VHH binders against q9c0y8. Designs and how they scored, part 3

Target 1, 316 residues: q9c0y8
Amino acid sequence: MSASHPGILHEYTERLVAFELVGKSNVTLTSNVTRSLLLFVGGLGDGLLTVPYVQELVNPLDEIGWSIVQVQTQSSYIGWGTGSLKRDDEDLHKAVDYFLHIGGADFSTRKIVLMGHSTGSQNVLYYLTQSILPNYLIAGIAQAPVSDREAAYQFNGKEKTKELVDWVKAEYLDKGLGNDVLPRSKVENFFGEVPTSANRCIDLTDVRGNDDFFSSDLSADDFAKTFGNLKEISGSTAHSQLILLMSERDEFVSPSTDKAQLLNRFRESIRPTTSNSSLSGIIPGATHNVGPKSSPEALKWLINQLITALRSFIDQ

## First folded at step 9 (VHH)

Design vx8
Fold by OpenDDE, look of step 10:
Structure vx8 (fold): chain B 316 residues (1-316), chain A 121 residues (1-121)
Amino acid sequence: as target 1 above (316 residues)
Amino acid sequence: EVQLVESGGGLVQPGGSLRLSCAASGFTFSDYEMAWYRQAPGKGRELVAGITSGGSTSYADSVKGRFTISRDNAKNTLYLQMNSLRPEDTAVYYCARYIVTWSGGKTYDYWGQGTLVTVSS
């Protein structure tokens, strides 16, 4: 359903924007230097307001003194096909920097939490662990952290996925053509109409590819290299909190996968242990994006969990 | 509410034929690319056939020449004509709605509950 949403469009770079959704209080980041921010980044294919629950967060967050901003990166919509987590991270850091200062705020006044949906979860984890840029997040929230590789296995077939990976490596990567866009006729079943680079294909579908954070077949050592390496918050000895929220009925996770066990594996790998939030969990009855086929209580659960988390950060 | 409901599955002998149907509701069917998937026991789900909103079709190599995907937009129905069926075609067949062509993200957002096709002598 088409609708209008009040908000402020922020130009956080010369070419990229972020949309601040304004709640009933009409308080904005621009008008309040101490107002906290939930910065939201979607997954593959997502742009502004493509994740259904985002608009439902506006007023609940507003009531507790948080704004929600949806960031558009170069990877938004179809841009992910030629993107990378590194590129995304650069964009996100620019966004964080912008919002730390907008309205006259500074690094010590405004709290920012980065929330990612789907592949946005890789962005969150990357920001907190692998980024070479300073960490200014008090927390990251990964909603629906699923493996794109295993999704490919599920929908395209494991064997076919491996064949694709091998082909791309041989025909493109080994020849220094990683930035070339793959023929649609070869990858349409994987990536649809989205122009997809060889590198991006490998990032998403190769074992231990650049995006391979959440696959169930990864080892404890693999998880230690990601979850186990949360960075300090810049200017502090403190570390960001990491909250993982899986969807109980995530259609991109194999039905044979024990989501609870997998989540525990992620959580157990988080270092420092103080960053492992007790608020991590499984959204009951939720599809991947907590969409229309979710149970009626799924969205409510998510909202309540977020409110609990965000309040806890203000008290710190 | 978006719904996909498969039907037409059953038991058939090798060499036989079946026609599967997928009734779509809750969205503008004609605007979406659709697909059939199948999942055999103990195996992962695999793409069988796809059809664009414009009617262009694609098939897995294993079913080319035997299966035909089609759609009736007036009836909001997706079809899979399966001829020359083989035991290896035994699986639960699912219809799915494409989103990647429109959104550029994940390929499917809705699936049916599936219909069982058993090919056995």
Scores: ipSAE 0.386, ipTM 0.754, lowest interface PAE 1.0, mean pLDDT 94
Fold by ESMFold2, look of step 9:
Structure vx8 (fold): chain B 316 residues (1-316), chain A 121 residues (1-121)
Amino acid sequence: as target 1 above (316 residues)
Amino acid sequence: EVQLVESGGGLVQPGGSLRLSCAASGFTFSDYEMAWYRQAPGKGRELVAGITSGGSTSYADSVKGRFTISRDNAKNTLYLQMNSLRPEDTAVYYCARYIVTWSGGKTYDYWGQGTLVTVSS
C-alpha cells in the first residue's frame, strides 16, 4: 500500500489510454510477447484506482503470467453521462486490438479476458453479443451485474423514475434533443453533478433502455437477445466463456431480489450453453465493489475464482 | 426518517464567536460525510466546510483558520465553531448530508431548515 503504482501507460488509440499495473516479477506485456491480460473496465464514475480490488489482483495474476490492465474510455470518471454502451464498446474494441498487436509480433497465443465491474458488466455483455469476437478473447467476466433501472427504483422511487423518464421523452427525445444535457435540477438526485444527456438517462432508467440487461422483471425473450446471443470467436466455432460474479451484500440490489434465483435465470439463458461457466457465483460477504466493508473472505474468494479461471485458459 | 436540525445561530458583533450544532437522526450518522453550507441574502448556497466519515476536514478559503468543523458520532451531532466573525459571514447556515447516488454521482440529499447568523455592529 503506497502512494505510487508502477506500471506502463499505453496509448491504445488517439487520446485514450490503458494502464498496465506491474507486479513483483517486473514482467510486462511488452517484455514478454506471450503474456496474457485481464482488461478491466469499471462502472459509472470509475477510473484508475477507484475499484479497490484491482490493485489486489496485480500480484496473484502476475504469479500465473497475467497482467491486469485498467482501461480508460471516453466514459471514465464523469464522461459516462454523455456516453453510451455503443461508444464504450468502440473504445474497448480499439483497446483489445492494440494489445493484440503491440510490438508488431504475432500474438496468437496471448489470451485476453475482458472483465467489467458494475456498469462495466453491461460493457462485457454488450461486447460479447454485438459482433464476431477476436479469436483470442477467451472470456468475459461480469462482476456485480446490477440493474441500473432497478437501482433507480430502489433509491429514487419507481414512480419518480417513471416521471423523469416520461418528462425526458416528452421534452427531449420527442423533440430530437437526445444528445442534449439535462438540467441538473431535474436529475441531481439520480446522477449528482455528472452532466447527463437525455439519451443516457433513458439508457439507464427506462424499461428496456440500452443498458437494461440485468433487471429482474425482464422476460426470457429479453434475455435471449443478450445472454442468449454470444458471438463466435473469429476463425473458429468457439465462443467466449461468460463468468457472472454477484456480490452477496450488494447495496444496489433491492432487498426483495433473490440474487441466487436471478443469477440462475441469467445463466439458464446463456447460449451456447457451453459458454455458461461453472465458475459463476455469489461472492460471500461482498459489497458492490468488494470494498473495505466486505467480509475479509470476499476478496480471497474473488481472487481464487479469477486465478482458477485464468489458469484454465493457459494452453487452451 | 432522516432529520437534520440546526441550532446556535444569532446576532454577533464582528470579531465574535458562535458555535453551530446539527442534530442528526434517522440514519447511521458515522457512515456519512457531512457539510455546512451557507446562503447569504440574494445569493446561492455555498460550501463552508466538510467532514468525511473518517474525520478528514475541508474548508472554503474564506473561512480557513477561523471556522472549525467537527463531529461527535456518539451524539449524532455535527458542529461548526465560528471565530473571528465578519459581516460577510452573515447567512443562513445549513447542515447537509453528502451522498453518492446509485449512479456514482455526488450530491447532498438532506438539508436542515437552517439557522441564521447575523454579524453586525
Scores: ipSAE 0.459, ipTM 0.775, lowest interface PAE 1.8, mean pLDDT 91

Design x8R
Fold by ESMFold2, look of step 10:
Parts: C-alpha cells; sequence; structure tokens
Structure x8R (fold): chain B 316 residues (1-316), chain A 122 residues (1-122)
C-alpha cells in the first residue's frame, strides 16, 4: 500500500542511511538520551519498508519508550549478491556506534537491540559471536533464522546445489576469481536477477559456507562455535541476550524439518546459558516474513513477545 | 496439469503489428506475475515484458519499451503481448512464462510454454 511514514533519515556513515520511524509521541533518539532502539536489518532483497511487520511495531514500541530504526547496508536490495556477512557486520557496527551516541547518549543511558529477519538473522548471530569488533548490544533477535543452503536444497534440489557449488569452486575459486559475478544463466534458478559473486554463492550454498549457521544437518560442535560463542558486551562482564523466533508456516523451511526440535538444538547450544532467552519460540501461523498470508494472530503474538523482551531491558 | 499455450505468431513486415496470446491452465492464474520472454535463433533467452498478478504494474526491457504492451485478462486466464512497430531484430520464438520469487528473493520463471514464432522480414 502507498503511504507516508514520519521519521528521520540518518546518514550513519558515508553513503549509508538508516530510517528512524517516529511514533505518535514524536519522541526521537536525538530528543531523548534515555530512549532505546530496536535496530532492524532485513534479509536478502530487503530494504526500507520491505518487511511488512516493521511498520506495525512503531507505535507499540513507542508506547514503551523504544524507537525502531531500519538500517540499510551495502547489501540492501540487490547489493547482497556481491557482499558478505563480514561486510554487513562492519556496516552494522557503524550504525550501532552512530545511534549509541546521537543526542548525547551512551550505553548507560541507551540500550540497543539488533533484530534481523531471515538472512538478517545471520547478521545478528555473526555480530554476537563472530565479529572482531566491539559489542554494544543488550540483545539480538533473530526472526526466521533459516538455512539458505537447505532452502536451496528444497527449491533447487540437493544434487543440483552440490553440482553448482562444485562448478563454482572449479571455475572461479580455484582460479582466484571469487569476486567475479557468475553468469546469470548458470545461477538464475537460485538467485534470479541478482548479480551474485562466486564467493557469495559459496557462502550461501556450500556446507559450512560462511553464512551456514542454521542448517539442520550441522553438528553440536558446529553450533558450539557459533551459538556457543556469545561474547561479552564491551567494557562489561554482561553478555547479550539472544532471542530466536521461528515462523510456524515458514515456506523456506523443508516440511521434513521439525522446527521445535531444531529451535531446541539452537537454544541448547547457546553459551553462556544465561543468554538463552525464554522468549524464544515459534510464531503461530506465521509465514516467513509474517506477511499477509499469515494467520491474523501471528503479528499480535510477535508484538507481544517483542514488547515483553524490550520492557525487560528498560528495567536493567 | 500446468499449461501455457502461446499463439498469434507469424510473418510480418517491418513496421507491422502482431498480438500474441497465452492461454494458461492448471494453476490459479491471478496469483502469479507473468512474463513474455523471447529467444532469437541461436541466442539466449531475453526477458522483454512482465506484468504483476493483478495487472496493475508492468515492466519492459529497453529493447521493446514504447513498442510492446503486456496485458492480462484474469477472468479468461490469458496473457497478451501487443507488438507494434516491429523490427527485424524482434524475430524470435516468443514464450509465455510464469514468474516466481526464488528462495533468495530474486525473480525468475519456473515454467515456460512451447512458444510461438514471430518473424519480421521484408
Amino acid sequence: as target 1 above (316 residues)
Amino acid sequence: QLQLVESGGGLVQPGGSLRLSCAASGFTFSDYEMAWVRQPHGKGLEYIARISSGGGSTYYSDSVKGRFTISRDNAKNTLYLQMNSLKPEDTAMYYCARYIVTWSGGKTYDYKGQGTQVTVSS
């Protein structure tokens, strides 16, 4: 639907912007140093206003003193095809640093939660467990933390995906051409019109590729290296909370995958165990992005979980 | 049984017009974005036009913009391509295609018809 959305467009670093949506109170991150924020990063193909539930969060969060900010990275829209989790992570750290300090705030007065949808969930987990940069997040929220590799298996076939991976390694990686864009005719059934580098293809579709955090065939040792490795908040003895929200009717998860079992495997691997939030769960009736085909109760459930979590961080 | 059946091709002189039709069956036509793609002899497929599921948005390649018009009639499960000001380089096999969004968010087709030949020659 066409609409206008009141807000503030921030240039948080050269050529990259984030959009602070403003709720009914008209309070902003620059006008109130104690106001906290949910920083939101979408998945592949996403940008401003593309994930349907984000606009619905504005006023519920505003009522509890939180702003929602949609971040664009170099990977937004079609940019992801030539990017990486590492590049995304660098962009996100710049956004976090910017919002920590605007209006004269700092971590003692302002809390930041990073929420990711779909492959934005890989951004969240990477930030909290793999990044070499300082962590200033009170929590990370991963909505629809799904395996890109297993989605490729489901939609393109496991053998076709392995065949593509082998071909890309032989024709590009082994020749030092990892940054080269793959021919569209070879990859359009995977990536459509999006220009995709050899490295990006491998990151998404190879076993233990750099994005491969959520595949159901990974071992407990694999999860220990990721979920089991949450780092301390910089300058603190505390650790970020991690909340995992799967969509019950996620169209990109194989019907053969037991989502409750998989969620439990992720959660049991979280270290420190105090970071394993009890607010993790499966969103009833939700499609991947909690869009219009979701049951009506899905959005309400999601909002209630987020409000419960964010209220708990205000009192800390 | 999913079917896309193209018709309306033929031989036409430069500057002429043709109207292609595509009869769709075996799926809910109004749920899908649809496209026309073409393949000149010995060359790869070229996307030329697409139309949203409700018909409210259209997109054209630069090679046909201003000359071709895509449309659809959801009540008749039919996709159309009006081709005006035809040029010899428009000579190709024309296919009706059903568009989908891949798991990665990119767009491509998942089914293409058998095609109808358009030949533009003096």
Scores: ipSAE 0.446, ipTM 0.749, lowest interface PAE 2.0, mean pLDDT 93
Fold by OpenDDE, look of step 10:
Structure x8R (fold): chain B 316 residues (1-316), chain A 122 residues (1-122)
Amino acid sequence: as target 1 above (316 residues)
Amino acid sequence: QLQLVESGGGLVQPGGSLRLSCAASGFTFSDYEMAWVRQPHGKGLEYIARISSGGGSTYYSDSVKGRFTISRDNAKNTLYLQMNSLKPEDTAMYYCARYIVTWSGGKTYDYKGQGTQVTVSS
């Protein structure tokens, strides 16, 4: 059902916006100097309020002094088809910078947690591993970290996916046409109506592609390059926390995959080990986006887990 | 066995009306977004209308907006397309299509019927 949501639309760049959802208290990031920020980024196809549980987080977070902002990047909605994690990261850095500075110098102690859904989880992990983190970015939360490659295997078939990859490499990448958009007639079963570049196709579907963080067939060495490479907080020996929240009934994860084991493999790879949060876990009864087909307890569990996490971050 | 069976096509004069039906079976009809697509002779498939699984949202291409109405009866597992003010350029094979979201968040149809021919001619 369509609904209206109170909030503040922020122009964090010249052409990109982020929406701060305002809770029952009417407190905003710029009305209270102690207000902290959960910056939320969706996955492929997501834009503003396309992830159903986001609106359900507003009031619970509001009660504990946190605002939730959903960021729109160039990759939002169908923009991901021609995007990259690098581009996303640039946008997210701009968002983080903007929200750190809004309100003026008195708000300089604002803490920010980055939360990603689905492919947003790649964004979170990418953000945490590429550069030294500012002292205000204190944690990342990856909700429903799933392999796009393995999703393609599940939905399109492993062999067909490989054929696609090989074809794209031969016809586009090898010819220097990585930025060209693939013919819809060739890739619509994979990407639907989304214009998708050759590069983006490879990022998402190739073994050890740029987005290949969460595939179950990756090695410990592969995980070491991502999970094992969390950067330190500037001016400190401390590191940001990483929380992984998988959905128990994630439809994008193969039924043959032991999610608990996979999660443990991710967690065991996190370096430094102090960044491996004990709050990581599996959302019980949850579909990928913790949507309507999830068990009733799924959303409650997520909310409680987030509240626990966010409180812990402020206390440390 | 998944099946979509279109009906209601025929010959009609310009300005006339037709109502297409699509009988769905072999899957939970109410769980899926449905669409009508058409293919003029010698041309590619064109998406013309879509409807949400519950029927609360409808979408139309510019070419048919204001003239065509997509609807569904989930109790009857039936999709409809009311076509008014038909034009010669509406002549095409019309298909009922099951519309899905791909793993990557895109949308496409994964199945369509055999189609029903609509011919608009004086």
Scores: ipSAE 0.072, ipTM 0.494, lowest interface PAE 2.2, mean pLDDT 93

## First folded at step 10 (VHH)

Design vx8R
Fold by OpenDDE, look of step 11:
Structure vx8R (fold): chain B 316 residues (1-316), chain A 121 residues (1-121)
Amino acid sequence: as target 1 above (316 residues)
Amino acid sequence: EVQLVESGGGLVQPGGSLRLSCAASGFTFSDYEMAWYRQAPGKGRELVARITSGGSTSYADSVKGRFTISRDNAKNTLYLQMNSLRPEDTAVYYCARYIVTWSGGKTYDYWGQGTLVTVSS
């Protein structure tokens, strides 16, 4: 359904924008410094309002003094094909910086939470593990953290995926052609029409590729390098919270995978332990994006968990 | 197993008509966008027509007004009604299933074996 959404379009770089959705409270045409922000990053293929539940979060969050902002990065829509977590992280840093300083010094009290959907979860975890965090970045939320590699295994086959990886490594990476875009005819079954670089292909589909955070076959040592390496908040011994929200009926997770067990493995790996939120869990009846095929309670559950989390963060 | 089987091809005179069928099996046909492609001798495969799961249709300019794509979900069958056929319509016609990959990319992942349409006097 086509709909109009009131909000503020922020130019957080010269070429990139973020859309702050305005709730029923009708916040002024300028970002209110008194409001904290949930910066939302979609997954592969996502852009503005491509994740169904985002618009449903607007009013509930508005009621508790939070605004949701959809951040477009260079990876938005089809841009991910030639992107990287590093590039995304750079964009996100710019976004965070923009929203922190948009009102000058008076914005210093604003709290920011990063929320990622799907591959956005890799962005969130990457953000929390690569740099010392400012005191205003108080949490990361990974919704539907799934392994792209295992998704490829599921949809394309494990052997075919390995063949792809081997081919790309041999024909591109070993030749220093990592930035070249792969022929569509060779990778279309994996990436469709999206121009995809050799590097990006490997990031997403290789064992322990740059994006390989959530695969079920990773070791405790692998998880220690990601979940176990959350950075501290500047000026404090504290760390940002990490919340993991898996979808119970995530179609990109193998039916043979015990999601509860996998979630526990993630959680148990989080260091420091104080960053391990008790609010992590499995969204009941939820498909990957908590979309229309989800159970009716799925969205409600997600909203309630977010509200609970965001309220708790303000009190800290 | 996903299968697409085209039929209805043959020899027809210019100005004639043919109706192609594509029998689908092994998946929930009604959930998928489907398309007809064709490949003429010495040419690349080209989109002829597509129909969404909801029934919206689109056509290549070269066949607009002459060809009609339709589907019968109850019969798991895709159709291509071809009227006012021209020699340049001579090609192997393929039906294809349209999907979104795990990465969000879109592609046609399954194809039929094709059926030959020859338009000649």
Scores: ipSAE 0.628, ipTM 0.901, lowest interface PAE 0.5, mean pLDDT 93
Fold by OpenDDE, look of step 12:
Structure vx8R (fold): chain B 316 residues (1-316), chain A 121 residues (1-121)
Amino acid sequence: as target 1 above (316 residues)
Amino acid sequence: EVQLVESGGGLVQPGGSLRLSCAASGFTFSDYEMAWYRQAPGKGRELVARITSGGSTSYADSVKGRFTISRDNAKNTLYLQMNSLRPEDTAVYYCARYIVTWSGGKTYDYWGQGTLVTVSS
């Protein structure tokens, strides 16, 4: 169903925008009232209002003094095909910087949480662990953190995926052509109509590629390099909280994968241990994006979990 | 195993009608958008019509008003009713399954063998 949504369009860079959805209170981040921000970034193919549960968060968050903003990055929609986590991270840092300084509220009191859906979860982890830029997040939330590589295994086949990787390495990377876009006829089954660079293909589908955070076959040492390496919040010795929310019926996770066990493996790897939030869990009855095929309780559970988390951050 | 099998092609006079069928198996037919393509001799494959899982339809301009795409989910069958056929409609017609990949990209991943439609006096 098509609908109109009231909000504020923010130009957080010269060419990129973020949309703040305005709740019933009509209070915005530009108002002279202290307000915190849930900055939302989607996954591959996502843009504004492409994740169905986002609009359902507006009023619940509004009631507790939080705005929700959907950020458009260079990777939005089909842009991810030629993107990278590093590029995304740069855009996200620009967004965070912008929102820290707008409005009449003291930026020192404004809390910002970055919430990522799907591949947005890699953005969250990258921001908190690998970014060379300062961390200004009180917390990161990874919703539906799934392995793109294992998704490829599931949908395209493990052997075919490996063949793709080997081919791309031999024909492009080894020749210094990582930025070239792969022929659609060769990779359409993987990436559809999305122009995809050789580098991006490898990031998403190679073992220990740049986006390989959540694969079930990774070792404890691999997780230690990511989950185990959370950065300090800039100007503080404190660390951000990391909340992991998996979908119980995530169609991109193999049915043979024990989600609970995998989640525990992620959580156990988080360092410092104080960043491992007790609010991490599995969204009951939820498909990947908590969409219409989810159980009725899935969205409610997610909303309640988020409200609990966001309230706790105000007290810090 | 996913399978698409077209039928109903043949020789028809200009102004005549044909109904093509595509029998689908090996997947939940009702969950997928389906399409008809055609390839004329010496030309590239072109989209003729598509129908979403919800039943919304779209057509190439060249066939609007003459062709109708439909589906019977109970029979796992896609149809193309072709009326007012013209010589330029001569082609091999293919049915295809439309999907969204794990990466969010869209594509047609399975095709039938095709059925030949010849419009000639």
Scores: ipSAE 0.620, ipTM 0.890, lowest interface PAE 0.6, mean pLDDT 95
Fold by ESMFold2, look of step 12:
Structure vx8R (fold): chain B 316 residues (1-316), chain A 121 residues (1-121)
Amino acid sequence: as target 1 above (316 residues)
Amino acid sequence: EVQLVESGGGLVQPGGSLRLSCAASGFTFSDYEMAWYRQAPGKGRELVARITSGGSTSYADSVKGRFTISRDNAKNTLYLQMNSLRPEDTAVYYCARYIVTWSGGKTYDYWGQGTLVTVSS
């Protein structure tokens, strides 16, 4: 069904927007410059309102004084095919900077949590590990932190994926053509009709490609370079919390993968260990995006975990 | 193993009717958007009609008002009712399964072998 959603469309940089959904209180980030926010980034193919649970978070978050903001990046919708985690990260830093400066020059006491769904989880982990964080970015939340490479193995076949990777390296990367769009005939069963660059293909599907944070065959040393490298919040010795929320019935994770074991391996690698949130877990009965095929309790569980986390950041 | 098997094609006079069927197996049929495509001699494949898992339909302009796509999820069968047939409708008709890939891209990952429809005197 179509619906209207009240909110504020923020242009956080030229031609890129973030949509703040407004709850029952009618309080907004513009009307209350110290109000905290959950900044939400979707996965491949996602954009405004494509992840079904986001609109269900509006009123629960509003009740505890939080806005939820859906960010559009250059990678939103079909733009991801010629993008990168680095480009996404640049867009997200611009969005965070925008919300830090609403209502004045350099001062804001608002708390910011960055939440990602699916490949948005790679965005979250990348953000937390690349540079000194803003004072108000107190947590990252990764919902459905799924390996794109292992999804390709599951749906396209491991050997076919390796053959594609080898071909792209030989015909594009080794020739300096990493930014070139691959022929649709070679990649449509991986990426559909989305124009996809050689670099993007490798990032997603090669062993230790730039997006390859969550694959089950990575070593503890691999995880130490990512999960083990959370950066300090700017102007502080504090570090962001990291919350990992896997979906129990995630259709993009192989049935043979032990999700609890994998989650534990991620969590054991988190450094500093004080960033390893006890609120991480597996959402019972949830599909990848916690959509309508999920068990009825899945959304309630997700909301409870998020509210618990967000309250703890305000109350200290 | 995903299989799509078309049937119901044949030779028909202009103005006639045919009903095509596509028997689906090897997947949860009710979860997928399905489509009919056609390929005329010497031409590329073109979309004829599409039906979502929820039953919403769309049609190529050239067939609107004459063709009806439908599905019976209990029988795992896709249909195309073709009325007021014209010589230009002559083609091999293919049943296709629409997917969103693991990466969010959109394509048709399985095709049937096709059923020939010939509209001529």
Scores: ipSAE 0.469, ipTM 0.778, lowest interface PAE 1.7, mean pLDDT 91
Fold by ESMFold2, look of step 11:
Order: C-alpha cells, then structure tokens, then sequence
Structure vx8R (fold): chain B 316 residues (1-316), chain A 121 residues (1-121)
C-alpha cells in the first residue's frame, strides 16, 4: 500500500543510510531526551519498508522511549549477491558507532538492540561473535533464523544444490574466481535475477558455508563456534542477550523440521549461558516475515515479546 | 510435473492477427504471474508481455497497443492476442511462469517449447 512515513534519514557513513521512523511523541534520537533504539536489518532482498511488521512497531516502541531504525547496507535489495557477512558486519558496526555518538544530553544511557529478520539473523549472530561489542549494544534479536542451505534443499532439491556447490567450487573457487558473478542459467532457480558471486553462492548453500549458522544437521561443535562464542561488551565483562524468535509457519523451514527442538538446540549452545534469554520462542501462527498470511495474533505476540525485552533493558 | 504448451503460431501477412495460447498444467495456475517472451533468429529472448495473478499487465514498448496478454484461470490458459503484425514480430514465442525464489530472487522457472510466428509478404 502507498503511504507516507514520518522519520529522519541518517547518513551513518558515506553513501549508506538508516531511516528512523518517528512515532506519535515526535521524539527522536536527536532530541534532548534519553532515547534508545532498535536497529533493524532485513534479509535477502530487503530494504526500507519491505518487512511488513516494522511499521507496526513504531508506536509501541515510542511509548517506552525507543526508536526503530531501518538500516540499509551495501547488501540491501540486490546488493547481497556480491556481498558477504563480513561486509555487512562492517556496515553495521559503522551504523552502531554513528548512533552511539548522536542525540540528546545523556547518550551514555542509550541502549542499542540489533534486530535481524531472516538472513539479517545471520548478521546479528555474526556481529555478536566476531569482535568486542560496543558499550551500549545490550542485545541481539534474531527473527526467523532460517538456514539458507536447508531452504535451498527444500525448494531446489538437496542433490541439485550439492551439484551446484560442486560445480561452483570446481569452475570458480578452485580457479581463483570467487568474486566472479555466476552465469544466470546455472543459478536462476536459486537466486533469480540477482547477480550472485561464486563466493556468495558457497556462503549461502554449502555445508558450513559462511552463512550456515542455523541448519538442523549442524553439530554441537558447529554451534559452539557461533552461538557459543558471544563476545563481551566493550568496557565491561557483561555480554549481550540473544533472543531467538522463530516463525511457527515459516515457509522456508522444512515441514519435517521440529522447530521447538531446533530452537532448544540453539539456546542450549549459547555461551555465556547468562546470554540465553527466556524471551526466545516461536511466534504463533507467523509466516516467515509475519506477513498478511499469518494468524491474527502473530503480530500481537511479537510486539509483546519485543516490548517486554526492551523494557527490561531500560531498567538495567 | 509443470508443463506449458504453446499453440496458435503460424505464417501471417503484415497487418494480420494471431492469437497464441499457452495451456498450463501441474500447478495452481491462478497463483502465478505469467509472461510471453519471444526469440528472433540469432537474438536473445526478450519480454513481450507480462500478467500478474491479479490481472495487472505490462508490455514491451515495441508491442504496446498491438498485443494484448490475458488469462483464463478457470481453463488454466494464458493468451497473447497479436494484432497489426509486422515482419519484426517474427520469432518463436514462449510462455513462461514467474517465481520469487527462496532467496527472494525473481525468475521464470518453467518455459514452454515455443510456437513459431512468421510475418512475411
């Protein structure tokens, strides 16, 4: 639907922007009052206003003193095809640094939560595990932390996916051509029109590729390298909380996957154990992006979980 | 198994008309955007017309006003009415099914075998 959305466009680094949606209070991250933020990163193909529930979060968050900010990275829209988690992480660190250094009279109390949808969930987990965290990044939220590899298996077939991976390795990676864009005829049923590098294809679709955090066939050792490796917050011995929110009716998860069991395996792997949030759960009746095919109560449940979490961070 | 079968091609004089049909089977036709593409000898495929599941249409500039795409969801059939045909419309015409992949990418995952349209004096 066409609509206008009041907000502030922030240029957080050269040529990259983040959009702060403004709620009914008209208070923003640049106001003279203390204000915290939920920094939101979408999944493959996403950009501003593409994930349908984000607009519905504006006023609930505003009521408790939080802004929601939609970040664009170099991977937004079709840019992901030649990108990487590392490149995304560099962009996200620049965004967090920007928002830590703008705003009101007492930015030292500003809390930042990084939330990702779909492959944005890989961005969240990567962020929390690869470097010492900023002082005020207190939590990550992963909504629909779905395996890209297992989605490829479900929709393109396991054998065809493995054949593509083998071919890409032989014809590109083994020849030093990892940054080359793959011929559309070989990959269009996986990635459509999006120009996709050999490296990006492998990251998403190979067993233990760089994005392969959420596959159900990964071992405890695999999860130890990610979920088990959350970093300290800079200037503290504290660690970020990690909240995992699966969608009950996620169309990109195989019907044979027991989501509750998989969620429990993720949660049991979280180290330090104090980062394992009891607010993790399965959004009842939700599709992948909690869109219009979701049950009517899905959005309400999501909002309740987010508000509960965000309130708890203000009281700390 | 998804199948798309084109028919209605043939030889026609400039200024003439043809109606192409594409019979679809093996999927819920009404759920999918569909398109006609064409490929002239020695050229790549080019979009001719596209129709969404809801009936919204778009056309290549070269055919706008002369060609009409339509669909009959009850009969699982896609149509292309081709009027005021020109020699440059000579091509093999293909019916294609549009999808959005699990990665959010857009493509046509099934194609018919094509039907030849020849426009000559």
Amino acid sequence: as target 1 above (316 residues)
Amino acid sequence: EVQLVESGGGLVQPGGSLRLSCAASGFTFSDYEMAWYRQAPGKGRELVARITSGGSTSYADSVKGRFTISRDNAKNTLYLQMNSLRPEDTAVYYCARYIVTWSGGKTYDYWGQGTLVTVSS
Scores: ipSAE 0.507, ipTM 0.794, lowest interface PAE 1.6, mean pLDDT 91

